# Ledger of designs, part 26: VHH binders against Acidic fibroblast growth factor intracellular-binding protein (FIBP)

Target 1, 363 residues: Acidic fibroblast growth factor intracellular-binding protein (FIBP), of Homo sapiens (Human) (o43427)
Amino acid sequence: TSELDIFVGNTTLIDEDVYRLWLDGYSVTDAVALRVRSGILEQTGATAAVLQSDTMDHYRTFHMLERLLHAPPKLLHQLIFQIPPSRQALLIERYYAFDEAFVREVLGKKLSKGTKKDLDDISTKTGITLKSCRRQFDNFKRVFKVVEEMRGSLVDNIQQHFLLSDRLARDYAAIVFFANNRFETGKKKLQYLSFGDFAFCAELMIQNWTLGAVGEAPTDPDSQMDDMDMDLDKEFLQDLKELKVLVADKDLLDLHKSLVCTALRGKLGVFSEMEANFKNLSRGLVNVAAKLTHNKDVRDLFVDLVEKFVEPCRSDHWPLSDVRFFLNQYSASVHSLDGFRHQALWDRYMGTLRGCLLRLYHD
Short names: E, the ipSAE of ESMFold2; O, the ipSAE of OpenDDE; V2, 0.75 times the mean of E and O plus 0.25 times the DockQ between their complexes.

## First folded at step 15 (VHH; framework vhh_7b18_3)

Design m4 (from k8 with K54R T102Y; at its last look DockQ between E and O 0.01; V2 from the best seeds 0.00; counts 0 for: pae E 25.5 > 2, grease 25.7 > 24.2, placed apart)
Fold by OpenDDE, look of step 15:
Structure m4 (fold): chain B 363 residues (1-363), chain A 123 residues (1-123)
Amino acid sequence: as target 1 above (363 residues)
Amino acid sequence: QVQLVETGGGLVQPGGSLRLSCAASGFTFDDYWMGWARQVPGKGLEWVSYISSRGYTEYQDSVKGRFTISRDNAKSTVYLQMNSLKPEDTAVYYCARDSLEYYDLSGWSFDYWGQGTQVTVSS
């Protein structure tokens, strides 16, 4: 607190380049070296001593600002530092920005001390400085801890409390959602997927599979005020087992196959393969749904999707367009099944799954 | 020395109103976020409301729409207008200075607080 008083009323000069160096976790010494290498001395005519002093001053300022960056509204409404609004926004946005390589390593993991201990390895693997890794991890954890206590839209809550851009808030929503549900993302079979792929899926799931999606106030007063957007709708997940009838009932399965095949005949390049594998694909998709009834199996959702659908289609060299056609017709044809009573449930499930699968499918 | 002195507490009936005041001294008042916390007997401290140096306000969900925090920098005073009081609002209310060290929804980022003022809501 005493250090902040020194800057009361002073205009805060922020060098963006130095800020980047600081965020990247470089020491003052290393930062100075990097600046020297960039030709700053020749450009400015400054001495090395001046450069060192300048860099150190910036680092001190950033260190003092960091506590305010933990609560971005405090940065905006404080009177200690004189920072223009545009620079405030920049400071916040860049502070909470993260390396994709880093998030990909921690995505779905518990944001705990245990995971934090593994940051050394992540740093080594990614080439990102440990300090930067720690900052990013702590940011994830901080956002998680704040929003887990809130009801309503996850993205909105993040944006309001951390003053992040919509894009960055969505990214954090995905990170929080994955951490909360403990989705496994580190399996070898998922290594081809980017954070963007998972984030896309997260967005769909948040919109369609959470309690917030249905707008229903928790009827059970005793139900732990779970963040409506962080938690999957338990009732929905439990109901998903009802979809098993689509593959367990031979008549329904056969009829479904017939409808899909009739609709797609002459439309797919891989029609023969699709027809031959229809039952397997359908079983895969429906079984994935059934597994979601168990929390422990929710973790394996993406692995299961890849193994049960993506890989089989890839193995048969399905073009993405055919996958899209298939999934569209596969989903739609269920509405023509007279013996099937769970149309709404099916639509809620497949509406999201379709999007996820298409994103997970790489040509 | 930082000093915070709360006033305005008392006994009120449900649905009644109270206005708490906190006189601050010993620091540059207008540079700090101020807030109110309360402690129910047998329970931990909980934050009630925050106000920034520039007047940005935050409220705990339980008091939203009923309580209003304000400040007068010229008087180095922070206020808490409490309307539509409920028995559940019965607590010792503390004025506090925000340390600005961290952001926590628990609201306990205060570095200084007063001696507190008793608010009792009872029929």
Scores: ipSAE 0.012, ipTM 0.261, lowest interface PAE 8.8, mean pLDDT 88
Fold by ESMFold2, look of step 15:
Structure m4 (fold): chain B 363 residues (1-363), chain A 123 residues (1-123)
Amino acid sequence: as target 1 above (363 residues)
Amino acid sequence: QVQLVETGGGLVQPGGSLRLSCAASGFTFDDYWMGWARQVPGKGLEWVSYISSRGYTEYQDSVKGRFTISRDNAKSTVYLQMNSLKPEDTAVYYCARDSLEYYDLSGWSFDYWGQGTQVTVSS
């Protein structure tokens, strides 16, 4: 049976269950104990001594592979291990996989050297072994260091240099994007959000708010010296202060409200609540833009979105469909404001903000 | 997985009535606008009716006064009551869920469809 391959020392077969134990940071002794408790001795008839020897042999092989896993294209080129391509992809993908609980503790934090104490604290809090916490953190740092000086698509660069699946490469792109821009994610108000929620927002910001989001490709090869998907477009952020006119000019604010209310009358279940709170909601969304101008690290973006939009709408019990109808019309109606001159800036800002707010709107 | 299952189609005489049902599953039904569209023989797909999450309804002009859309949130079901049926109403009728990803207030952006149910109006 395939069960016996792990006990007779077949070194050409990599046991995926043992690989997971190694990735999870168990010692050989602890891994053997877990394998015994799984019932494998009763299933196979093996002795504990055979199981220990087999586990040790697997761990030695994994330790030899680990340097290659740090630079996955080298795993494809090596001549020592006879591993099929599909199996190589699996080893790489699992090595770079991460736990939700771990990512949520470090998301947005600096990926420089952390202290042993910081990782010990996370390990204790989450129940993830310290060795696994160190592997996951080192993987985030390794990916960041490889791509921090690269130009072009962040996702493509990660996928190409680490041979990760599209989904995992996009997750790492979000992680390094958050670390580069130092977004706050740990506040109590944000505890209801998953990594997936933040990753979705990161994908939108990478698409729309980075230097690579500028229209029409430049003719001059060196015109995009800092064109990296990790860096927010500084000129875009500085320009966002111009959106303040939408709430500072009373005539524009009143007209904007009138256009939205006229379009949504009879179509929005929370119409009365929306009408009563329109000016506060608009001030909230526009003031988020203004704070991005003053906070180049954009640290408080998610806190502000939750406080200024998500919490008020949740307090008035808006269904998600009404949030979408409001955001669509709120965004579109600005194009009908005669005195407003920043349509492209607005579209760029709201093109990301609408998607983020809809994703953040849950409980 | 989002599922929309239509029932209630069939053959009726002109002036007759049918009630279509659409059982929905795999999403939070109460939060979505729901609708009906139809594929008329020899013509393209056209919307028929929609109902908002709060029960507001709208109808294509050709069916106003004859069709009534409704929903039962407790059963996650949307209905289309079709009265005074005409041969021109002959079509495959599809239940649809309106998308939350984007919205044009003048149009419809259905993102999931049922299998369709045939309605035939003839003698």
Scores: ipSAE 0.000, ipTM 0.099, lowest interface PAE 25.5, mean pLDDT 82
ESMFold2 (binder alone), look of step 15: mean pLDDT 82; pTM 0.830

Design m5 (from k8 with L100I T102F S106E; at its last look DockQ between E and O 0.01; V2 from the best seeds 0.00; counts 0 for: pae E 16.8 > 2, grease 27.7 > 24.2, SAP .723 > .668, placed apart)
Fold by OpenDDE, look of step 15:
Order: C-alpha cells, then sequence, then structure tokens
Structure m5 (fold): chain B 363 residues (1-363), chain A 123 residues (1-123)
C-alpha cells in the first residue's frame, strides 16, 4: 500500500514494448538486453544505464498495477495512477491475453494447484516463460472463481467484471466452460485441433446445452445454484438416452437410413460410402449422446466425436461439403419418423453437434 | 488512525427502509474504495456492496435493486440505503475500507471495518 502512494497523482507512462516484455515474463535484465538488441540506444541516444533505469521503472509500475489488473474495474476507478482510458483498456486486454499454445496445454484441466505444478513442463514444452505461464494460468483461475458464483451469461459476466473485449471474454468463457466440465483435450487424436476449434464448440454448447440456454429456472431448490452457463443441463443430458431408440429400433434405423439415402442420392460424392456406413455413423452419434448422461463420459465427448464420426468420414475421404449435407439431412430426416417422439431433444442435440462436428472436421 | 463509525441501524418491519451511514477518518477518503459487509450470527462475513473512489458501484445479488450505496467525499461518509428490507437482511452491518489490493480469489479485500451496526428486520 505504501508503494502505491508514491504514484498518487502522477501520470503513468506506459511503454507498450516494455509492457510486452513484462507480460512475457522477462526479467529486467533480460528485457534490457532485448531492448538493446532492438537498437533502442542508437535510436534514442540513451545510455545503457538510462535504459536500465527506464526499464526498471516500468517494471515497478507494472508490478504495482498488477494488483489492480486482477480486478480491472479497480484500475478504471482508482485515483492512484493517472492512466488514460485507452491505455487502461490496453493494459487490461493484454494482461488477460494468452498464448494459444499455453491454453491448449491446460484446456479442460482442473484449474488447481496440481495443474499449476505442471506449468514447468508446459513452459518447457511451449517455450513460454514460466512467469508468463503462471500469469496466464492465474488469470484463468481468477476468472473461473469469479464467474462460478455468478448467474447469467458467462460471457457477459466475464466482460463486465474483467472489462475484456467480447472476443477475449468469449475465449475465457470457453476456457472456463472446459475447465468446469473437464473436457479432455490432450489426447493424441485431438492434437490437430486448435483452441479456436474448441472455443467454437464451447460457444455452441454454452448456448444450447446449458441451463441458461432454455431459460428455465432450476426447478430443484437443492440444485446447487450452478452457473447456468457453466454447467450442462443435467436433465437434458439424462434425456439424451432416449435417442437410443433411433439405433436400437431396427425399423426406425432402417427408415431413417432410407430417408437420408433417398434425399442424398445423387448429391454426395461419397454416397456409396455414406450408405454403407450409415448405421455405424448413426450408432456413433447416438451413442455419444447416450454417454453424456454420465459425467465421467462427458470428459470424452470430443474424443468420441472424433473417433466415432470424424475419423470414419476422413478415412472414406469425405469432403467437408458432403459431411455438411449428410449431417443436415441426417438431422432433418428424423422429423419424418412417425415412431420417434423426441424431436425437440433431437434438435437440441444435433443442432449443436452438427456445428461442432463440422468444426472438428478438417479437410 | 483509520476509523470507521457506522450509524443508522435499528429495528424495522419487513418492507421497511433504513439508511446506514459510515463516517470515515484517519485516511484520504477520496482515494479509497468503500463498502458494506454484513454478518449474520453464526455465519461468516459477507460483502453487501462497494463503491469506488469515482462512484462505481457493485452489489451482492441478494440486495440488487433494494440497496443503494453512495458516498460523499466532502464529508468522508459512505451510505447504504436499504429498501424493501427482508428478515434475511437481519445482520450486523459493517462499513469497510477496500484495499487497493488484488482481488482475492477467496473474497473481498477489506483492510478496515467499523464496529458494526445492528439491523433487525422483524414483524
Amino acid sequence: as target 1 above (363 residues)
Amino acid sequence: QVQLVETGGGLVQPGGSLRLSCAASGFTFDDYWMGWARQVPGKGLEWVSYISSKGYTEYQDSVKGRFTISRDNAKSTVYLQMNSLKPEDTAVYYCARDSIEFYDLEGWSFDYWGQGTQVTVSS
């Protein structure tokens, strides 16, 4: 507290380059070296001593600002540092920005002390400094802890409380959502996927598969006031088992196949392959749904999707366009099945799954 | 020495209103965030509301729409207008100074609080 008093009323000069160095976790010494290498001495005519002093001053300032950055509204509304609004926004946005390589390593993992202990390995693997890894991890954890207690839109809560851009808030929403549901993302079969791919899927799931999606107040008073956007709708997940009838009932399966094949005949380049594998693909998709009834199996959602649908289609060299046509018709044709009673459930499931699968399917 | 003195507590009927005041001294009031916390007997301290040095306000969900925090920097005083009081609002209310420290993942960062004022909502 005493150190902050020194800057009361002073204009805070923020060098963006030095801020980047600080965020990247470089020591003052290393930062100075990097600045020297950039030719700053020649450009400014400054001595090495001046550069060191300047860098150190910035680092001190950033260190003092960091506690305010943990609660961005405090940065905006504090009177200690005189920072223009545009610079405040920049400080916040960059502080909470993260490396994609880093987030891929921690995505879906518990944001706990245990995971934090693994940051050394992650740092080594990614080449990101340990200090930067720790900052990013702590940011994830901080956001998670704040929003887990909040009701309403996850993205909105993040944006309001941390003053992040919409894009960054959505990214954090995905991170929080994955951490909360413990989705496995580290399997070898998923390594081809980027954070953006997972984030896209997260957004769809948050919009369609969470309690917030249906606008229904938790009917169960005993239901832990779970964040409506963080938690999957348990009732929905339990109901997904009803979709098994689509593959368990031979008549429904055959009829569904017939409808899809009739619709897609002459439309798909891989029609023969699709027809031959329809039952397997349908079983795969429906079984994935059925597994979601168990929390432990929710973790394997993406792996299952890749194994049960993406890989089979790839193996048969499906173009993305054919995958899209198939998924569209596959989903739509169920509405023509007179014996199937779970249309709304199906639409909720496949509406999201379709989008996810298309994103997961790389040509 | 930092001092916070709460006033305005009392007994009210459900649906009633109270206005709490907190007189602050011993520090530069304008530079600090101020807030209110409350404690129900046998329970932990919970934050109710806080206000920034520049007037930014936040409220606990349970009091949103009913309570209003304000401050008068000239008087070094923070206020809590409590409307539509409920029995569950019964607690000792504390005025608190919020430290300009990092957001504690475990809760609020109050560094000083007053002796508290009793608010009882009962029919």
Scores: ipSAE 0.005, ipTM 0.216, lowest interface PAE 12.7, mean pLDDT 88
Fold by ESMFold2, look of step 15:
Structure m5 (fold): chain B 363 residues (1-363), chain A 123 residues (1-123)
Amino acid sequence: as target 1 above (363 residues)
Amino acid sequence: QVQLVETGGGLVQPGGSLRLSCAASGFTFDDYWMGWARQVPGKGLEWVSYISSKGYTEYQDSVKGRFTISRDNAKSTVYLQMNSLKPEDTAVYYCARDSIEFYDLEGWSFDYWGQGTQVTVSS
């Protein structure tokens, strides 16, 4: 059967290589030049004039599609273009895809005109075209705008409204979560971290530290937080000050150290380093919690985790397996502390923090 | 109050050149992307060119290679040099400021426009 016999109308033919060049911000002229250098004329037998004309026609089609791509359900329901469902999904997914180098430059920053002004500098620094930088930034802003007032699962809301894959929706959830809470990610000591490292931590915080994490926990009606998953649970953050007793009460601090050292003796290669630094490591981790109680921006979380835990342990050459053993026992031993009365709070804090620290450690 | 004032329009023969200027005032010019659009007789408004705050430029394909956008931040002025003009370029040309406000979901969006300057290309 012919293509025409299968459908009422003809399908729109879309060249995926040309689409990628358009998304990357190449002019028609530059896109043709790149394809000629790759040998396309020799492979196809086409003339340069035919290649130029075909590329121009594709670019015109993509320009017409772009407004539909801003609201992906509109692409599924429109009748102007005859595009198979699998190709619709591909067009949407690639339009919302982003470059690691780009996202790392904007992660945690406010999605505002100030950041838009910075796009020239980012384009120069990364080698990504300005047009692609603008597309990626506008996509982040577009997703944030849609979900900022929604309740419920951030990932599900993104998937439903933008029709993105699970992986890409989770990435966007991390991006908007960081933008909403304005975490610092650009400091020199954080430059070894990828977007994937930050996204992993964001997923844990979204799961465990937002209002959605506690379900229908009471909120203060006079100071009520927005119930969207992007916002950190203010009541949880306020309560974190109660964890200071673990390092302020000498008996609890000494007992905690004793329990951890007893459990790990003979099991860590870095036992002597851990024993010598236990109180400093514990104070670091607990003081991070106390700082979150009153920090409305929570800006320094990742800097603090790297400075207070990751850097000291790397300086002493802890293998990742020893870091894992320590964090597991450090967290678990608090359950054996007589007189400590904040076990649920501790578990909620350390459950996320352990995962983040292990991911941030590298090696 | 934001003001954009275009000058430099006029009548020119095919193949000729014109240079449009847009004097901007009432805002921090250096912070904004600027652009040109045109109203072709009997047709809708269409985008022509823009220039970023740092000098990156883009052009509609029909004018690429013939038109050059530039800016002088010291004078708060944006220019459009139009060479090899064709009768199809006949339009009212508007200077415009990009609205880069937070949460602009429609991408490229001009929030302030000049009064326009007429460009006529005919024998």
Scores: ipSAE 0.000, ipTM 0.228, lowest interface PAE 16.8, mean pLDDT 82
ESMFold2 (binder alone), look of step 15: mean pLDDT 82; pTM 0.830

## First folded at step 17 (VHH; framework vhh_7b18_3)

Design n1 (from m2 with F105Y; at its last look DockQ between E and O 0.30; V2 from the best seeds 0.00; counts 0 for: pae E 19.3 > 2, grease 26 > 24.2)
Fold by OpenDDE, look of step 17:
Formats: sequence, structure tokens, C-alpha cells
Structure n1 (fold): chain B 363 residues (1-363), chain A 123 residues (1-123)
Amino acid sequence: as target 1 above (363 residues)
Amino acid sequence: QVQLVETGGGLVQPGGSLRLSCAASGFTFDDYWMGWARQVPGKGLEWVSYISSKGYTEYQDSVKGRFTISRDNAKSTVYLQMNSLKPEDTAVYYCARDSLETYDYSGWSFDYWGQGTQVTVSS
């Protein structure tokens, strides 16, 4: 028991506004100026000197707290600062919060490459202060480094070790997942997508396409070292090549088309377009699976989905409802194909893909 | 003129205790963060502990659980209680004032130092 003289000190009052300024990366001088402009002197009757002193004290406090915020459980157990639990949660949550504009710039990139130059460019592009960019980037790296060594649920591990809200933990899980798999997100064709869109897809992929999704211990000794929720199931990805038969076998393709068209006749506004483009759409979707069998091509998943499915449907002005009907029937009809032996694989693939595509369609 | 005067250093056996004091003058003591640093001959200055104007404290990892910093604003004095002293704690200990104006996310910034007090831990 560290003889820390528990200075029955005054409850540490956290000014949320000052905390925000600090997190946003403003200097003390700039923070004071912003507070002055907000009318705080008139509201409180304080002098400029008092305001400066107050701001400086807060900044020092936050600086001290920052070390604890790098390991949030330490903030809860420390005796140095008398901070109520609700305020602790606030401190942690806001510290690890990030700007969407920032995360879009770094999503899918290797987190080790966050050079000063890169962050400078992002700062300039987004208008986010360099200090804030650095904090956010470091947070991503920190979380990644901690959870990459852990097995089990990515979200749970993040929540346990960083005490983030469920929402924020899920967001970080997505960030980590994208960084680990190095998905390309920066291409022009993907600029219309928000972080939320990617995060949604990440969640589905984590749930369905990772080793953790299968619940079985990897049979491959080499796979035992893989993080269950961070890494895509290699066996699953390799097995996806079996889906090629759906487009390579003319009889299966024709039968599949027939089943889908029969089911959707009179239900789709764009039925004619769908019928005319069925083979192309099916080939696109199956080819995405085939491409996933190659590790180097996994990074192009989202680009491929947009190019092979989203853009064609948009070009033909498919309403989202029709896309949904199509994908549902397209997936379901495969179960009626005699001779197709990979139903479970198909369901695992298309179950996730359907959700992702609908989110990516963004209508 | 800012003045910091350290006292309380000396020779102590391993496992022993010392209490350092720093008397401050020449400035509004209550407005400033105070700290302790130490220097081993031939080595650089390292921070040991600091305390805010409101009494928040921080410690170097090497002294956590053994050292306690405190302050008495009425006396304009900062203290360092050192328990369970080790030979590795042998150094000149300096009292220092933090410069509030120089804070730029660079960490702790000391602007004034005392003359130091020798602490020797030896059998």
C-alpha cells in the first residue's frame, strides 16, 4: 500500500470545455483566447489573468492524466487524482474519441507508418490540429498493439483494457481490423463512403469471416498464432474458390438465373435490367470471392465490390429495395441448385457480402 | 528574486528515510507547481516528483511507493519524504519551480532551481 499521503485533496474538477480545447490540440494561449471569445469573462466576472491561470492549471492536470489515459484501468485505481467515476468515464471516452475525417485518412493503412509528414498532410487536409492528429493516431496504435496480442473478442478486449463505450470499442475494433488486413479505403471510388459504412462492414466480417467466427481451434499450427478476430479465416478464404462453379458451369448459372428471375418477376422495378445483367452481376460477386483467395488482393475487397456490383446497379438506377430483393433471392436460390455442394460456404460468404453491399450501396 | 533553498539531505543507510524541504521565496508560491529533480554525478538531471498548485502529485516510476511529495502553501514550502532509500537514490536533489508560461505539451518545465542537497545512501 503506497504510503501515498492521501491528501484529502479537493475533488478534481474537470472543465469539459477546457478538456475539449486540450484534446483538440490548442495551445494554452489559443485556448485562453477561445475562452475569452466565448464570453466567459463576462459570465464569470473573472479577470484575464485568472482565466489564464485556470486554463494552465487544467492543461497541466490533463497532461498528468494523459499517462493514465494510456492505460485507462490505471485511472480508476490511482489515488493521485480524486475524480468521480462519471468524470473518469468522460475523460477516457473523449480522449479516445476521434474525428471521422481523420480516421478516413488513416483507415486501412499500416499504423506504424504514421510519419510526421503524413500527419502533417492529414492535418492540413482536414483542418484538425497536428497535436490532435497525433493523439488520435497514437490511440489507434496503442489499441492495436494491445489487442493484437490477445485472443478472443476484439470488442471485448478493447472494452476491458481501455474501458471504452460499446460504440467506441466497436469503432476501434473496425479500425484495428482494417489496419490488420490493410483494406484499401482511400481510392476515389470509395470517397463517398463514411467511416460508419466501413465499420458496419468490419463488424460483419469480424463476426462471420474471422477465425473467431468458426469457434473451432485452428487445425493449422501456424494459424494458432493468429488473432481470432483480427485475422480473416484463411481456410475460409481458400475455400471460396469453390464458388466459381456457380458461374463457370453454364448449367448452374442458367438455372440460378432462372430461379432468381422466376422469384423476382413482378417484384422488381428494374426487373428487365436485372435479367439482362444477371450473369455479369453474378460473375462479379463470385469473382470477388475468387479474388479473396489471394492474400495480396484482399485489400481490394471494397473497391471490387463497388466496381463490380454497386456501380453497375447504380448505373441502371436500382432502388435500394430492389438491390435488397435481388441479393436476398440471389443468395437463397443457390440452395435449390442440384449439384452445388458448398451451401454452407456460400451462406457464410453471401451472408456477409449482402450486408456489406447494401451498406455500400448507400441509397 | 525567486529563491529555492533545499534542506534535509544527508547520509543514510539503505532502507532508511529522509525528508527534504524546500523553502521558496520571491514569488506567489500558491500559483506554481513545484517539483524535485535529482542528478547523479556524470549523469543528466532527472525529475523525481512534482506537485500541482492544487496538490496533485506525480512520481517517477523508480520512486513510486517510496517517495511522497507534499506542500504547505502557508509556509511556501515543498517537501519530499523519502522512504526505503536505496543506493541508487544517491544524488544531489534539487527543488524546482515549474514555469507555467512555457507549457507547450513538452512536459514538465522547470524554470528555477535550488542549490541542491546531497543525499547519500550507503552502508
Scores: ipSAE 0.022, ipTM 0.327, lowest interface PAE 6.1, mean pLDDT 88
Fold by ESMFold2, look of step 17:
Structure n1 (fold): chain B 363 residues (1-363), chain A 123 residues (1-123)
Amino acid sequence: as target 1 above (363 residues)
Amino acid sequence: QVQLVETGGGLVQPGGSLRLSCAASGFTFDDYWMGWARQVPGKGLEWVSYISSKGYTEYQDSVKGRFTISRDNAKSTVYLQMNSLKPEDTAVYYCARDSLETYDYSGWSFDYWGQGTQVTVSS
């Protein structure tokens, strides 16, 4: 009948609105209720019984597709003649999409069975269904497990194995990078930050603070893991303690302050505040570097950046343009310190830190 | 109330064929997806195949091209034709009804099972 034709396809039933309801974790009954509210019975002339049957058929189709969605290249090969490639890409991208409220609750936590027990509480707190919370968490864990042992670009490996867009692959790279390094994100001081803020910082750290994919193949099997984007460069982090000289050597600290103040005089609206607090700000930024040698202190990176730089500048009402001018000159002026021996180390540290601080400076 | 009764298991040599049948009763068969799962010795339970109410089929990779699932809605019966059987296909095969809701994230949610039928592939 004409009622049946509206809700039945030839080979694979894929209604994008019903797919969204299924991904969001609504039962068949709740999904039917939402579809009735949309006016579909009046628009199509369908009965409630037909709508319920159609919704159930879609849910069963999606249930069958879900196994293929866990390994997206299988979806491409198995169903290539029944589902066009653009449609397959849509199904994959939407399956792996996540809610901001959800990811923000789990970011930096271990992707383990213990965190999975918290999903009931997260569901209640966020209003996201438990089924959707479990799907999103399982997706994060699935991606992590596939790429944790792989060499090369984290983003490229995720894109290749899960067929995600570049944007979504970058987001997953940030999620697994945070989970691997266990960065603290849940402290009260960090609640103003979005997932996007953390993902931006993760991308900079992956680019600049991890080992590259270059060099000869190691003769030792343990050394073949040195080029993974997921792991911070331990040698770099341990060397960062050498930057302490910038604040421990009184002559270097005074000269650094003098160079920055000379360059910014007349150009900074908060010049007096900057001049009065220069030594405290510099000690804050240098001490963050020095603390990165310990696992606990790596976890506290974002708390430290907010407490030692963002909050003081916000308290003195720095406009973002002044923060940018200060960070640029603060970083650049070290190049003029003739007693300083760690210029490459400084550039690597501050190249990422400036970008992160500018991204974190909002409210 | 729901009953699923498998028949057709037995002993077969490698390369042989077997047809399993599953007679269903106690529910509106036409509305439900049906499937086969198997209990492989030493491995636990794994899905084998699904068939929708409209006849769409899917198979696990290891049986694709060798096994064919079908259904006869008039007889409320599901079939599994197994060709080119291998020793690793040795298992207890269960007919199962798919639930209205997804139970787990492994991609299957069977709510009722038959008692199973033994399939043994050996020389």
Scores: ipSAE 0.000, ipTM 0.135, lowest interface PAE 19.3, mean pLDDT 82
ESMFold2 (binder alone), look of step 17: mean pLDDT 82; pTM 0.830

